# VH-VL binders against q9nrl2r1430to1533, part 92

Target 1, 104 residues: q9nrl2r1430to1533
Amino acid sequence: GGVHELSAFEQLVVELVRHDDSWPFLKLVSKIQVPDYYDIIKKPIALNIIREKVNKCEYKLASEFIDDIELMFSNCFEYNPRNTSEAKAGTRLQAFFHIQAQKL
Short names: E, the ipSAE of ESMFold2; O, the ipSAE of OpenDDE; V2, 0.75 times the mean of E and O plus 0.25 times the DockQ between their complexes.

## First folded at step 7 (VH-VL)

Design g46 (framework fv_iluzanebart)
Fold by ESMFold2-Fast, scan of step 7:
Structure g46 (fold): chain C 104 residues (1-104), chain A 122 residues (1-122), chain B 107 residues (1-107)
Amino acid sequence: as target 1 above (104 residues)
Amino acid sequence: EVQLVQSGAEVKKPGESLKISCKGSGYSFTDYWIGWVRQMPGKGLEWMGIIYPGDSDTRYSPSFQGQVTISADKSISTAYLQWSSLKASDTAMYFCARQGYDLKGDYYFDYWGQGTLVTVSS
Amino acid sequence: EIVMTQSPATLSVSPGERATLSCRASQSVSSNLAWFQQKPGQAPRLLIYGASTRATGIPARFSGSGSGTEFTLTISSLQPEDFAVYYCQQYNNYPLTFGQGTKVDIK
């Protein structure tokens, strides 16, 4: 718990960010470039937001951290049709996450 | 504490090249956009462009596209603004600023560097 | 590009009085508008974003309102440190654009 678990979350976020399929998830979708995104997605999130929350010790339970990562993938699949490069990247990164999350 | 520290004042001649810097500290540098804003003497603020250091995604104002190059080196948490050939009309104060964000999709310049004065004269 | 127009160019007020600054966009910017304060020789300081949300550490006397094309910044009781130039800025469309500024000066 505490500092030990936050270190584990930071390590996992770093591995996600470094993954080749992280590009749709590094930063929030631009409201300027994709204005309808925020009409469709009610709880937007991205890896930079999750990393900030880890650094500020805002996750009290491992389940809260996992929920935010899963929300990120859920948003991707909700907004992007299955045959898009975004959805395909999300599918591969989510599989990678499930393997890495076994460390938590 | 979040801080943006810019390089010192520059005095240049027309036709010379210049690269000025903006170093971030106290936050995850790769997770925030950095913007550049020009203020000509006695004038208001003009947005030049922004860069996301994490993936080098860069957006320019049409007025500055091709006039300057914005880049970043994430290994030293530093963003750059560069001219290949300066003109007298480039004389101005140049500010870098970090874009904060919220979960409503707002992006806003929340922390600013102290500014770099660039004077270009014969 | 969206043109931001501020009025008045200069506003003269006495300490303790209320100041109301206007900002108009040439096209709707929704609520994607920020206000900045700049003192001579200093960098701009964020006051308000999202048209009405105060930035961290900004005193309650500063308030923003409006949406679409008409926005106001209100300073309810001017303090000596509030005499400065104020800029509005839209972040609804690229390029990002600023107003020309309103100088708040001592009467």
Scores: ipSAE 0.397, ipTM 0.848, lowest interface PAE 2.7, mean pLDDT 92

Design g47 (framework fv_iluzanebart)
Fold by ESMFold2-Fast, scan of step 7:
Structure g47 (fold): chain C 104 residues (1-104), chain A 122 residues (1-122), chain B 107 residues (1-107)
Amino acid sequence: as target 1 above (104 residues)
Amino acid sequence: EVQLVQSGAEVKKPGESLKISCKGSGYSFTDYWIGWVRQMPGKGLEWMGIIYPGDSDTRYSPSFQGQVTISADKSISTAYLQWSSLKASDTAMYFCARQGYDLKGEYYFDYWGQGTLVTVSS
Amino acid sequence: EIVMTQSPATLSVSPGERATLSCRASQSVSSNLAWFQQKPGQAPRLLIYGASTRATGIPARFSGSGSGTEFTLTISSLQPEDFAVYYCQQYNNYPLTFGQGTKVDIK
């Protein structure tokens, strides 16, 4: 068996979750912790939502999966000023994602 | 099917340490917050704290901060509630509960464990 | 902390009657309000979240309404299995807080 038994989307999500720069993206932003987030971000998403969708086989095309990951980064850059630790982590993780996504 | 299974009842003396468990199954354990709720005999529900097992982010109620430790072990899908030194006033039913979420960033308890009864007496 | 106050403490109703339970928050909790049912010896069961959304598998006779500080749980035609304690809970602010409960008892 081995790695060939795991889905490509699941493998990529696992790699993203394990990356040092994943911390802003692991779970949905809490409205309690960041009250204005949902006034600014209209389509919230995070790695835990994307992983659930992968596990439920909700992505029919690689483009749908890629679109959700890109939405996650887009939300990060829209909400967080570019000099924040969140935006910097997002920039590095997005670059990593683009390299890994070439294998899909 | 989502299920939370808690450890069995405990009978302890004041000053003893205790660690009770809550094992999740039927879902991705690292992707949901787990909360702990106390219910003293004949009384209502009190929120103690929550943990996100994926990164160990932990939040405590001010009433319980410093009194208990919440932790999780991802490898066995288990969350823990721990006391270093029990008091008689810790006698209660303790529930764990999973926090479901919607896409508006709202988190609510959707599934509950069966409860662990802790009795602390001389 | 936000204090949740439920009324009445005990509500005596006959099967088939309408039961109305109230929950008040000491400050606005928006719509971030849940209702739970608890039977003796059992864990709480989620009935309503977001003030008015029924949880999966919850019968249509249960309905929630309200926003801000005033909330209501209505059971339109009470069934024998509905005799229980009901708790409201806000999840708008930390610490999360519960009401003291309303016991729905048989008349």
Scores: ipSAE 0.353, ipTM 0.834, lowest interface PAE 3.1, mean pLDDT 91

Design g48 (framework fv_iluzanebart; at its last look DockQ between E and O 0.93; V2 from the best seeds 0.77)
Fold by ESMFold2, look of step 9:
Structure g48 (fold): chain C 104 residues (1-104), chain A 122 residues (1-122), chain B 107 residues (1-107)
Amino acid sequence: as target 1 above (104 residues)
Amino acid sequence: EVQLVQSGAEVKKPGESLKISCKGSGYSFTDYWIGWVRQMPGKGLEWMGIIYPGDSDTRYSPSFQGQVTISADKSISTAYLQWSSLKASDTAMYFCARQGYDLKGTYYFDYWGQGTLVTVSS
Amino acid sequence: EIVMTQSPATLSVSPGERATLSCRASQSVSSNLAWFQQKPGQAPRLLIYGASTRATGIPARFSGSGSGTEFTLTISSLQPEDFAVYYCQQYNNYPLTFGQGTKVDIK
């Protein structure tokens, strides 16, 4: 985009990245570091990928953008037990996202 | 359009400190791993380590861990390679390189800087 | 550490001929293998990643094949600009490792 709705997506991604609980989501999980991740998670996504899709104007609808962010959280909860630092960070960041998404 | 521009050649003496830089442009600097590769005169390529500028996640080759510091300043889209005390054996060409990725979580070097020649001699 | 061994060390080939470069890994790297070209005084250039996928802007005369421990880079019709050193590099395990290089030289 880079015009109207795409600017809103850019701003939201920046806010997510700056949040203290973004650390599990900044980049795709490395297969070297976590070898079994891609056996379990079949639709991987991360904030760097979402940012690139925003920059390339690949989101046609706000719902598509929201779906990718929700997928990111869903993957976190699927791979990580609820008591892990990753899942707790995901819960807090998702709550923050829901508040910020009211602007869309 | 992706460019990695490295700082200029350095001539140093053993024991001196040095910090060389690699400035990325034409892409989202914080969203890609960037690594450092050494090439000693007349020799092949050696991976030194990588950093993710977005969160400073840093991984070193065992051969270089404790020997160099890899860092980044995301506000100016710049990665650094730093020695606290240079040795003559550090004489080499040093490349920075960005890693592309795939959706299977693998990362590969896709764009390279021009290289910084570091010469360490008395 | 995965040792990457390239052969031959030097390959003498005439322009227009086919060049075949080999790369062997000391243990399986699946398809997580890249090929780079380097000319004197220049940075390496990515040719192939994923063992067989050409990088953006790489001519079709470059092709890669293999998986596991044995890999091949083929240059189907050598051009004058192809005389360089070629490196393979695995990215399946840390530390990331390069082969020692194959110099492709004018016969």
Scores: ipSAE 0.577, ipTM 0.886, lowest interface PAE 1.8, mean pLDDT 94
Fold by OpenDDE, second read of step 8:
Structure g48 (fold): chain C 104 residues (1-104), chain A 122 residues (1-122), chain B 107 residues (1-107)
Amino acid sequence: as target 1 above (104 residues)
Amino acid sequence: EVQLVQSGAEVKKPGESLKISCKGSGYSFTDYWIGWVRQMPGKGLEWMGIIYPGDSDTRYSPSFQGQVTISADKSISTAYLQWSSLKASDTAMYFCARQGYDLKGTYYFDYWGQGTLVTVSS
Amino acid sequence: EIVMTQSPATLSVSPGERATLSCRASQSVSSNLAWFQQKPGQAPRLLIYGASTRATGIPARFSGSGSGTEFTLTISSLQPEDFAVYYCQQYNNYPLTFGQGTKVDIK
């Protein structure tokens, strides 16, 4: 380990995680808690998984990184009705992401 | 390399408090669940609970709910298990373990600490 | 809670022979079943997860099978380093629960 400079992707993930509306996205949904989630969502993803991919340098293009983030939001809106706290948080976080993504 | 390093052996008396630690390294500590498992002398493994350091989401076994406290300090990549008042029956080896995932919303213990022996006797 | 029952309690096997360990769940755990190996004085080591997937670095002689309530860990040809206690564990429901263990010792 040691101190190193964060890449643009790493920094954006950090900013997303620190956002007040990140709580639905921090970790993969537990099948124990939501038994039907994976019957509906076929490409599950969360910020911890995305960070892992960033750390492993799996994103070669910004578009690939953006696609995974958008998938994360898409999954949220697919599973959660619009009036839920999760969907509302997702809407706000996605707006934040779109602004930050312009820096990529 | 993923490693979990636990604090050293403890010798305590009944009624004393105790807090043992588990430090993770070689991975993003906030991004994985970490749990505690008890193993009494000559006995099997018992799941105590887990915590997600990223948001402090904590789950306990009913058998250990209210008996121990699981916490984490993500700033130093460390998880804790603590007792307010030890009993002789708390004598055991305590393991911390990281939960990996399979992208199906399921989690399995993939890396373990070396264990912390806690001995409680008068 | 889901009760995990392993059998036999002790399995005596000669080096090079096949070892078959059983794990039964009191209710279905789907394929959310892991196997661990523990040697004296050491921490458990993950062998199998998802009932049948070998963990990284685990020799091919270890294999897991089963789903629902019946599971099996097979060691095709027992090596000297394989004598240990083996635990199954379900992670389908809270609380997570372990079997009581099977001790594999030398015949």
Scores: ipSAE 0.847, ipTM 0.936, lowest interface PAE 0.5, mean pLDDT 96
Fold by ESMFold2-Fast, scan of step 7:
Structure g48 (fold): chain C 104 residues (1-104), chain A 122 residues (1-122), chain B 107 residues (1-107)
Amino acid sequence: as target 1 above (104 residues)
Amino acid sequence: EVQLVQSGAEVKKPGESLKISCKGSGYSFTDYWIGWVRQMPGKGLEWMGIIYPGDSDTRYSPSFQGQVTISADKSISTAYLQWSSLKASDTAMYFCARQGYDLKGTYYFDYWGQGTLVTVSS
Amino acid sequence: EIVMTQSPATLSVSPGERATLSCRASQSVSSNLAWFQQKPGQAPRLLIYGASTRATGIPARFSGSGSGTEFTLTISSLQPEDFAVYYCQQYNNYPLTFGQGTKVDIK
């Protein structure tokens, strides 16, 4: 990585966070509120965790960053039925991400 | 270095309004829950509520629901605890604390502010 | 609400001795339990989370154990700076609840 790459990852995370469809992805699902989530999802992740990994320089390659974002969407579609507001938000945010990721 | 810095001590009369603050620094403020904990003089700790500054998702203890308002201003990395009308029984030390998390979706208080002493007397 | 009960209320210990503090939950909290240290005039400090994981910077003499309803904090060789009040807290259910505290005093 380097300062320029870290800035690019942080900028993209900021754009995702500000998107209207980011609400299911901002923070790790609370086990108190959704007790069965962690029985189904084995590799949980959220935008706040991804931002922390960016800030701690844990992504060495753009592909590692992209893989974590894609894992986040995969988890959404695995847990949430297709007709839910969560899955619909995930579909739209994922499309937005694919356009933005071309910059990386 | 993660720090939470709270506003200074307050001396108020019953019926007055009050808003105290907790400013986070050294971390991404919008990415962590922040909570408020009361400690009455000579007593233990009581959880009041938590807020996620990134989306303003707020959860209150049933004992404090309707008695206080928790809010945050993410532009200045500051959380607030507010009373519309103070009572003598609100006399206490008030702590803010950040919640860390694990990858199992649990949240625990990891860093604490220094506390704000609120004294309410006639 | 889950009630957290600590025992003893006060523990008198000499420096170098082992201190063992107990915390009981009125129903299972899994391993979602934290221990905090509070000195007079200071904010609480996280010692242990997840029942047994030491927080960053916490000396190895502090250890936590237990799961479900029975939990223990052990200080293997008490130092002068360890005289304080210790609180357990469950974060398994809302509302989050703390024990009443155990005061560790010098003998």
Scores: ipSAE 0.754, ipTM 0.917, lowest interface PAE 1.0, mean pLDDT 94
ESMFold2 (binder alone), look of step 9: mean pLDDT 92; pTM 0.939
OpenDDE, look of step 9: ipSAE 0.844; ipTM 0.936

Design g49 (framework fv_iluzanebart)
Fold by ESMFold2-Fast, scan of step 7:
Structure g49 (fold): chain C 104 residues (1-104), chain A 122 residues (1-122), chain B 107 residues (1-107)
Amino acid sequence: as target 1 above (104 residues)
Amino acid sequence: EVQLVQSGAEVKKPGESLKISCKGSGYSFTDYWIGWVRQMPGKGLEWMGIIYPGDSDTRYSPSFQGQVTISADKSISTAYLQWSSLKASDTAMYFCARQGYDLKGPYYFDYWGQGTLVTVSS
Amino acid sequence: EIVMTQSPATLSVSPGERATLSCRASQSVSSNLAWFQQKPGQAPRLLIYGASTRATGIPARFSGSGSGTEFTLTISSLQPEDFAVYYCQQYNNYPLTFGQGTKVDIK
């Protein structure tokens, strides 16, 4: 149950953070580097936010955790054109996530 | 639970180098920005810069860019503020602070270190 | 650089009275504004973030309001421990900027 699920979420977030393609997703996008980001993306999220939510036991269902990870990828693909290094990293990391999420 | 502990007071001469520290505990150090704030004697607060320890992304206030170096060692959960050559005008209290965040992306300082007093005089 | 202007510079209030502190931004900062309390020899203490959200452990007598360019911190019934300098800070744009502070003194 709940304790096992929390451990699984923690392990999965750690695996995502350690992945070579995690660099666009480690922390929220900077206003200095990307001034228009928060005008375009209305529900920003990043792995550090998701990890905090896991640590605070804010995910009641595995689907809620998965939804936040998918929101992170959706934001990436909405803001970044497909040919960018960000979008390519997102595509590879999302595929990795889908494989790991089968354990949830 | 969350705590930031800074290194002790320093007394230096102009031209000397200095590196002060800020050690985080009680939270995931690599998941939060650490900021540095200067307070000159009898004056208000000035933001100097911030660092994200997870990837060493560092941003400086234009007033402090080139004047100081901010760094972090994630293996020991410690952030640093460094001067290559101190000036008398660097005499101040220096605070480190953790930046909290909300889902909108803006950041505020939620926990502060106790401060490090740096005195530069000849 | 967004300039934060606080008024008054000094506010003299008796214990039990209401204190109202103002903070004005040179351009809109939305609701991305925080209030800090600093006592002599101490680090700043977060009171309010998001213009109106009270930080954990902060007494109910402290409240924040405003959005855009005009903000207010209210202390409904000043206690002896509330005599301090209060700073507003915007975190809407880099560089992050603080107001010059309002000193709340005993009358």
Scores: ipSAE 0.041, ipTM 0.717, lowest interface PAE 6.4, mean pLDDT 88

Design g50 (framework fv_iluzanebart)
Fold by ESMFold2-Fast, scan of step 7:
Structure g50 (fold): chain C 104 residues (1-104), chain A 122 residues (1-122), chain B 107 residues (1-107)
Amino acid sequence: as target 1 above (104 residues)
Amino acid sequence: EVQLVQSGAEVKKPGESLKISCKGSGYSFTDYWIGWVRQMPGKGLEWMGIIYPGDSDTRYSPSFQGQVTISADKSISTAYLQWSSLKASDTAMYFCARQGYDLRGSYYFDYWGQGTLVTVSS
Amino acid sequence: EIVMTQSPATLSVSPGERATLSCRASQSVSSNLAWFQQKPGQAPRLLIYGASTRATGIPARFSGSGSGTEFTLTISSLQPEDFAVYYCQQYNNYPLTFGQGTKVDIK
């Protein structure tokens, strides 16, 4: 069956948000909680921002959507050392994304 | 259109429990922080705490930690403020408010509920 | 921890006049400062965030300025609907804190 009126991007973002490893990506890192994050990461993004862009029909090409998701993972790996729970969650969620993105 | 609709006015006695609600609509509820703000009669605004419904991350003002519980039910887009045992000093208007954000991780209250008046008297 | 102090407590102005409201933070809050309008019996309404950015739907007569510890809200030509209490609020540090309010009253 179809996904009714839901877009492919909306379906994929919902699947990412529901994934057990989405927790580092649900919302922007708080500047109050992690003051040095914005000294290191110059193009911050999170799933809530990507979802809002999908809902406002701001992605005209699948490549634009994929670029924002990949930016999110790139930021994770740039800020977080490889052995952190954030980096490990990012690695697993990115692998899941690459499988699901084949539907786009 | 973004809306926050709060539960109706409450009249309670000291020692009673109470749970008031704030229902969001017109936006993705799990993607925005919800805060609670108290305004005592004739006084200004006091921040009580905030919750992110998507992961239940909750932050309290030190003045309110242990006095109230903030929670959310994302299945019905509703945030809650709860007292286990009310005091006369809890008499106030309680507002819920959504936090907008900038791309540098700062959060500010952008939409407000209409308020819930809570009166606690013997 | 950060104390927000507003002045004056009450500002009496006539319609069409310029109103200038001040807000001072006890320590730097960068530009993480918002202004709210509250009318009797109503919820606060966001006017300005980021010290100087007007919220959606807010008339151009409202402007904010400042950074660090000193902030100003200006209403360039006061309209009858602008008589209200105005609050500043910092969102740079927890706990979030509000000023005590400035009442803009009709002269």
Scores: ipSAE 0.470, ipTM 0.868, lowest interface PAE 2.0, mean pLDDT 92

Design g51 (framework fv_iluzanebart)
Fold by ESMFold2-Fast, scan of step 7:
Structure g51 (fold): chain C 104 residues (1-104), chain A 122 residues (1-122), chain B 107 residues (1-107)
Amino acid sequence: as target 1 above (104 residues)
Amino acid sequence: EVQLVQSGAEVKKPGESLKISCKGSGYSFTDYWIGWVRQMPGKGLEWMGIIYPGDSDTRYSPSFQGQVTISADKSISTAYLQWSSLKASDTAMYFCARQGYDLTGSYYFDYWGQGTLVTVSS
Amino acid sequence: EIVMTQSPATLSVSPGERATLSCRASQSVSSNLAWFQQKPGQAPRLLIYGASTRATGIPARFSGSGSGTEFTLTISSLQPEDFAVYYCQQYNNYPLTFGQGTKVDIK
């Protein structure tokens, strides 16, 4: 998008990163530490990748940005059972994202 | 664009403390791991450890666990390598390096600092 | 720890010739292997990652191959600036480990 849209994406990513529930999403899951993750999750993504895409102006539409954030949450719920700390953090952060995304 | 700039050479005596730095620029510092690699004079490369500045997740090589401390200060985009008490065997070139990643969750060193020469002698 | 062994220790070649460097892992590292070039007084420079993917800005004369335990770096037509020490590194398991290096010298 425009300059305003790019600034809005950047601001939203910063808010997500600063949120207490962002810890499962800050960086790509390490294959050394969790080898089976990449057998289950076929389109991995994390906040550090999304921020890089924002900074490189790779999102042309707000829907593309929203799709990548939703993919991140979808991956979390696919890999992690519902009762895990990761899934609970994901549920709360997703709710926060939906509120903030209304500004896009 | 991407740069890692390390602090200058150090000459120390055994038993002294030391903290050397690695400042990142041209990228989002909190979004990449920073590693430390030792190269003793005339020898090869040894991985010491890594830190993710965004959450302070730190991993050490077993050979360096307890020998050094790795830390980072997000506010100034700087990573640190610290010794509480230097030994003559710590004499080496110390490199910091950023870890890039592929989409399979594998991390590899893609950009390197120029190195900090540390000489420890009595 | 995974031990990385490089051969030969020193390779003497003339400009324009092909250089072939070997790296062997003590156990499988899949394709999680990188190659670095280091010139005297300089930091290492990434050449190849993922065993065969050339890093940005690296000339096409550098190529990597292999998987599992046996890997090769090939320099197809050696240029004067290619005389250096080359290191392989596995990033499949902690601790991360490097080979001892192959020095490419002028014949």
Scores: ipSAE 0.595, ipTM 0.888, lowest interface PAE 1.8, mean pLDDT 92

Design g52 (framework fv_iluzanebart)
Fold by ESMFold2-Fast, scan of step 7:
Order: structure tokens, then sequence, then C-alpha cells
Structure g52 (fold): chain C 104 residues (1-104), chain A 122 residues (1-122), chain B 107 residues (1-107)
């Protein structure tokens, strides 16, 4: 038996998922809807994948978790022009993340 | 333990409506796509569509677009497949299945429900 | 849509023999290909994904290979519980498509 305690990483991912600006990041980008995405972005990632890695205890260091979140934002800004709704949402969510992450 | 449990067998007449269910447990239901697959008697597998319960994003096979509705209720970790008006050609086994964990954003199915047999006859 | 073609339709083998099943895609699916086993009255069971990665709990006698348009599932030493229908599935493009199946039957 035993209990599963919520990790700091899981709490942070839940806060990101519930944020109004999470919509571009909830799940992986579709190749059908965005055909050139996987030609440009070589390390795709999304919040659902990061949450699965947290649940499987795949992050051994806080830096590994932070790197995956930053990769997600970096992919957003690499693919999407600055004036898009995706890039604007990414900018706001990244700022929120940086504030939350300082509490780690 | 990851499980998908489907509703029981249905016997219906042409023109009747039907909604069958698939309840997920043992994982975060809102973080995985759920797909529906049809298998007609003695035939192979046909993908019908998928839904992401976290935001209700739904994608259909062209063969099933407009023929069925896929939905989910994340408060009870349940996905649905429904028909407004059944036809005899809808007689089949219907499986729900969970999308596997895959970084490239593609959808293979790692866990399957036991299936719901739907029989439509006059 | 991408058409998946499996061959042979039926493969008759004896226990302990090697079985080789083929799956061909009408256009490249990269390595985005899965293999499933289905026994009568049961749901499909995932065997292989990413063309060659065994799913959790799948015996080592099952192996997958190939990329692009030509794929193979190999069962190195067939056990009595391996007699079933096997399906390949591409997940590279919408709509997701399955092969018609290969029935592995006892000789």
Amino acid sequence: as target 1 above (104 residues)
Amino acid sequence: EVQLVQSGAEVKKPGESLKISCKGSGYSFTDYWIGWVRQMPGKGLEWMGIIYPGDSDTRYSPSFQGQVTISADKSISTAYLQWSSLKASDTAMYFCARQGYDLPGSYYFDYWGQGTLVTVSS
Amino acid sequence: EIVMTQSPATLSVSPGERATLSCRASQSVSSNLAWFQQKPGQAPRLLIYGASTRATGIPARFSGSGSGTEFTLTISSLQPEDFAVYYCQQYNNYPLTFGQGTKVDIK
C-alpha cells in the first residue's frame, strides 16, 4: 500500500493547464492542421506529455522539468510569428511560469 | 491499473437513437485522446474518430463525419459515441481506446475497452 | 487516405515455427506504425508501436521492423496463445487506417 503525494512539478503543471493562456499548449500540434510544424520543430512537446513524465517520475532534477517547459515555449516562439494569438498566449503563460517556478 | 470500461450490449431498431459509453480509470482522463473503432461482423478494424477530453477537440474519419457524434464528460471520466438515427449497417462491435504516449503527436492506441456490441435489426 | 495492405491473408504455421507478417503502406508513414493482436471475442492488444518498439508486457519473441512503406512483424517461436488475427495501423496521417488483417492459424 502507500500513498501518492502531489509533487511540486505536478502542482505547477496543473496551474499551467488551468491558466487561460494554456490552450496552444494542452496537447501536441496536429500534422494535419499544421503540415509544416514537424519540419521546423524537431523536439515537439506539450503539457499533457510533460504531465505524463511527471507522473512517471521521469524528472530527476528540477532543471530537467524546467528545460521541458522552456522547450515548449521556445517551440511556440520559433514556429509562431510574434503577433499571433499563439505567440501572445505563450508570452503571458511563460511569464506566469517564471513567477511560479521561482517558488521551487 | 489503466482501464477502459464500456457500456453493455444494445439491441435497437432502425431509426432509434443510441449513446454508448467508455469510462476511463487509473490515469488522468483529460490528458489522453480517446478513439472509437468499429468492427463489423467478420471484418477488420475501422477508425471512426478521436476526442481530447481536456478541451473537447474532436476529429472524425471522413467516412463517419456526420454519421456519429463523439463527446466526453470529464467530470465522470467518460467518453461517448452516439447516433441520432441508427441503420442496419451500424450493426458492429464498437471499441474505445486510449491514445499512447508519443512525443511526435500521433495516435496509436495503447489500452482498449472490452467492446460494445450494437445490433440493429427490424 | 493511406491504404494499408497486409500479406498473407492467412498464415498456417506449427508451434515453435517462425512467423513473418508483412504490412505495406500506399505512401510513406515514416515509423508511425503499430501492430495489434486480436483473439476471437476480445479487444485488440497493442504489440508494437513506432514500427519496432515493444509495448509493455509483450514477449521478446515479437519484433517489428521497417520504415516508410514496408513493415514486418516477426514471431520468432510461435506459442499456442499466438494464434490470432494481427493488424497493422498507420498513425502518420488522418484518417488513421488499419490493414485488413493476417490470420495466423495452426497447421
Scores: ipSAE 0.018, ipTM 0.691, lowest interface PAE 7.7, mean pLDDT 88

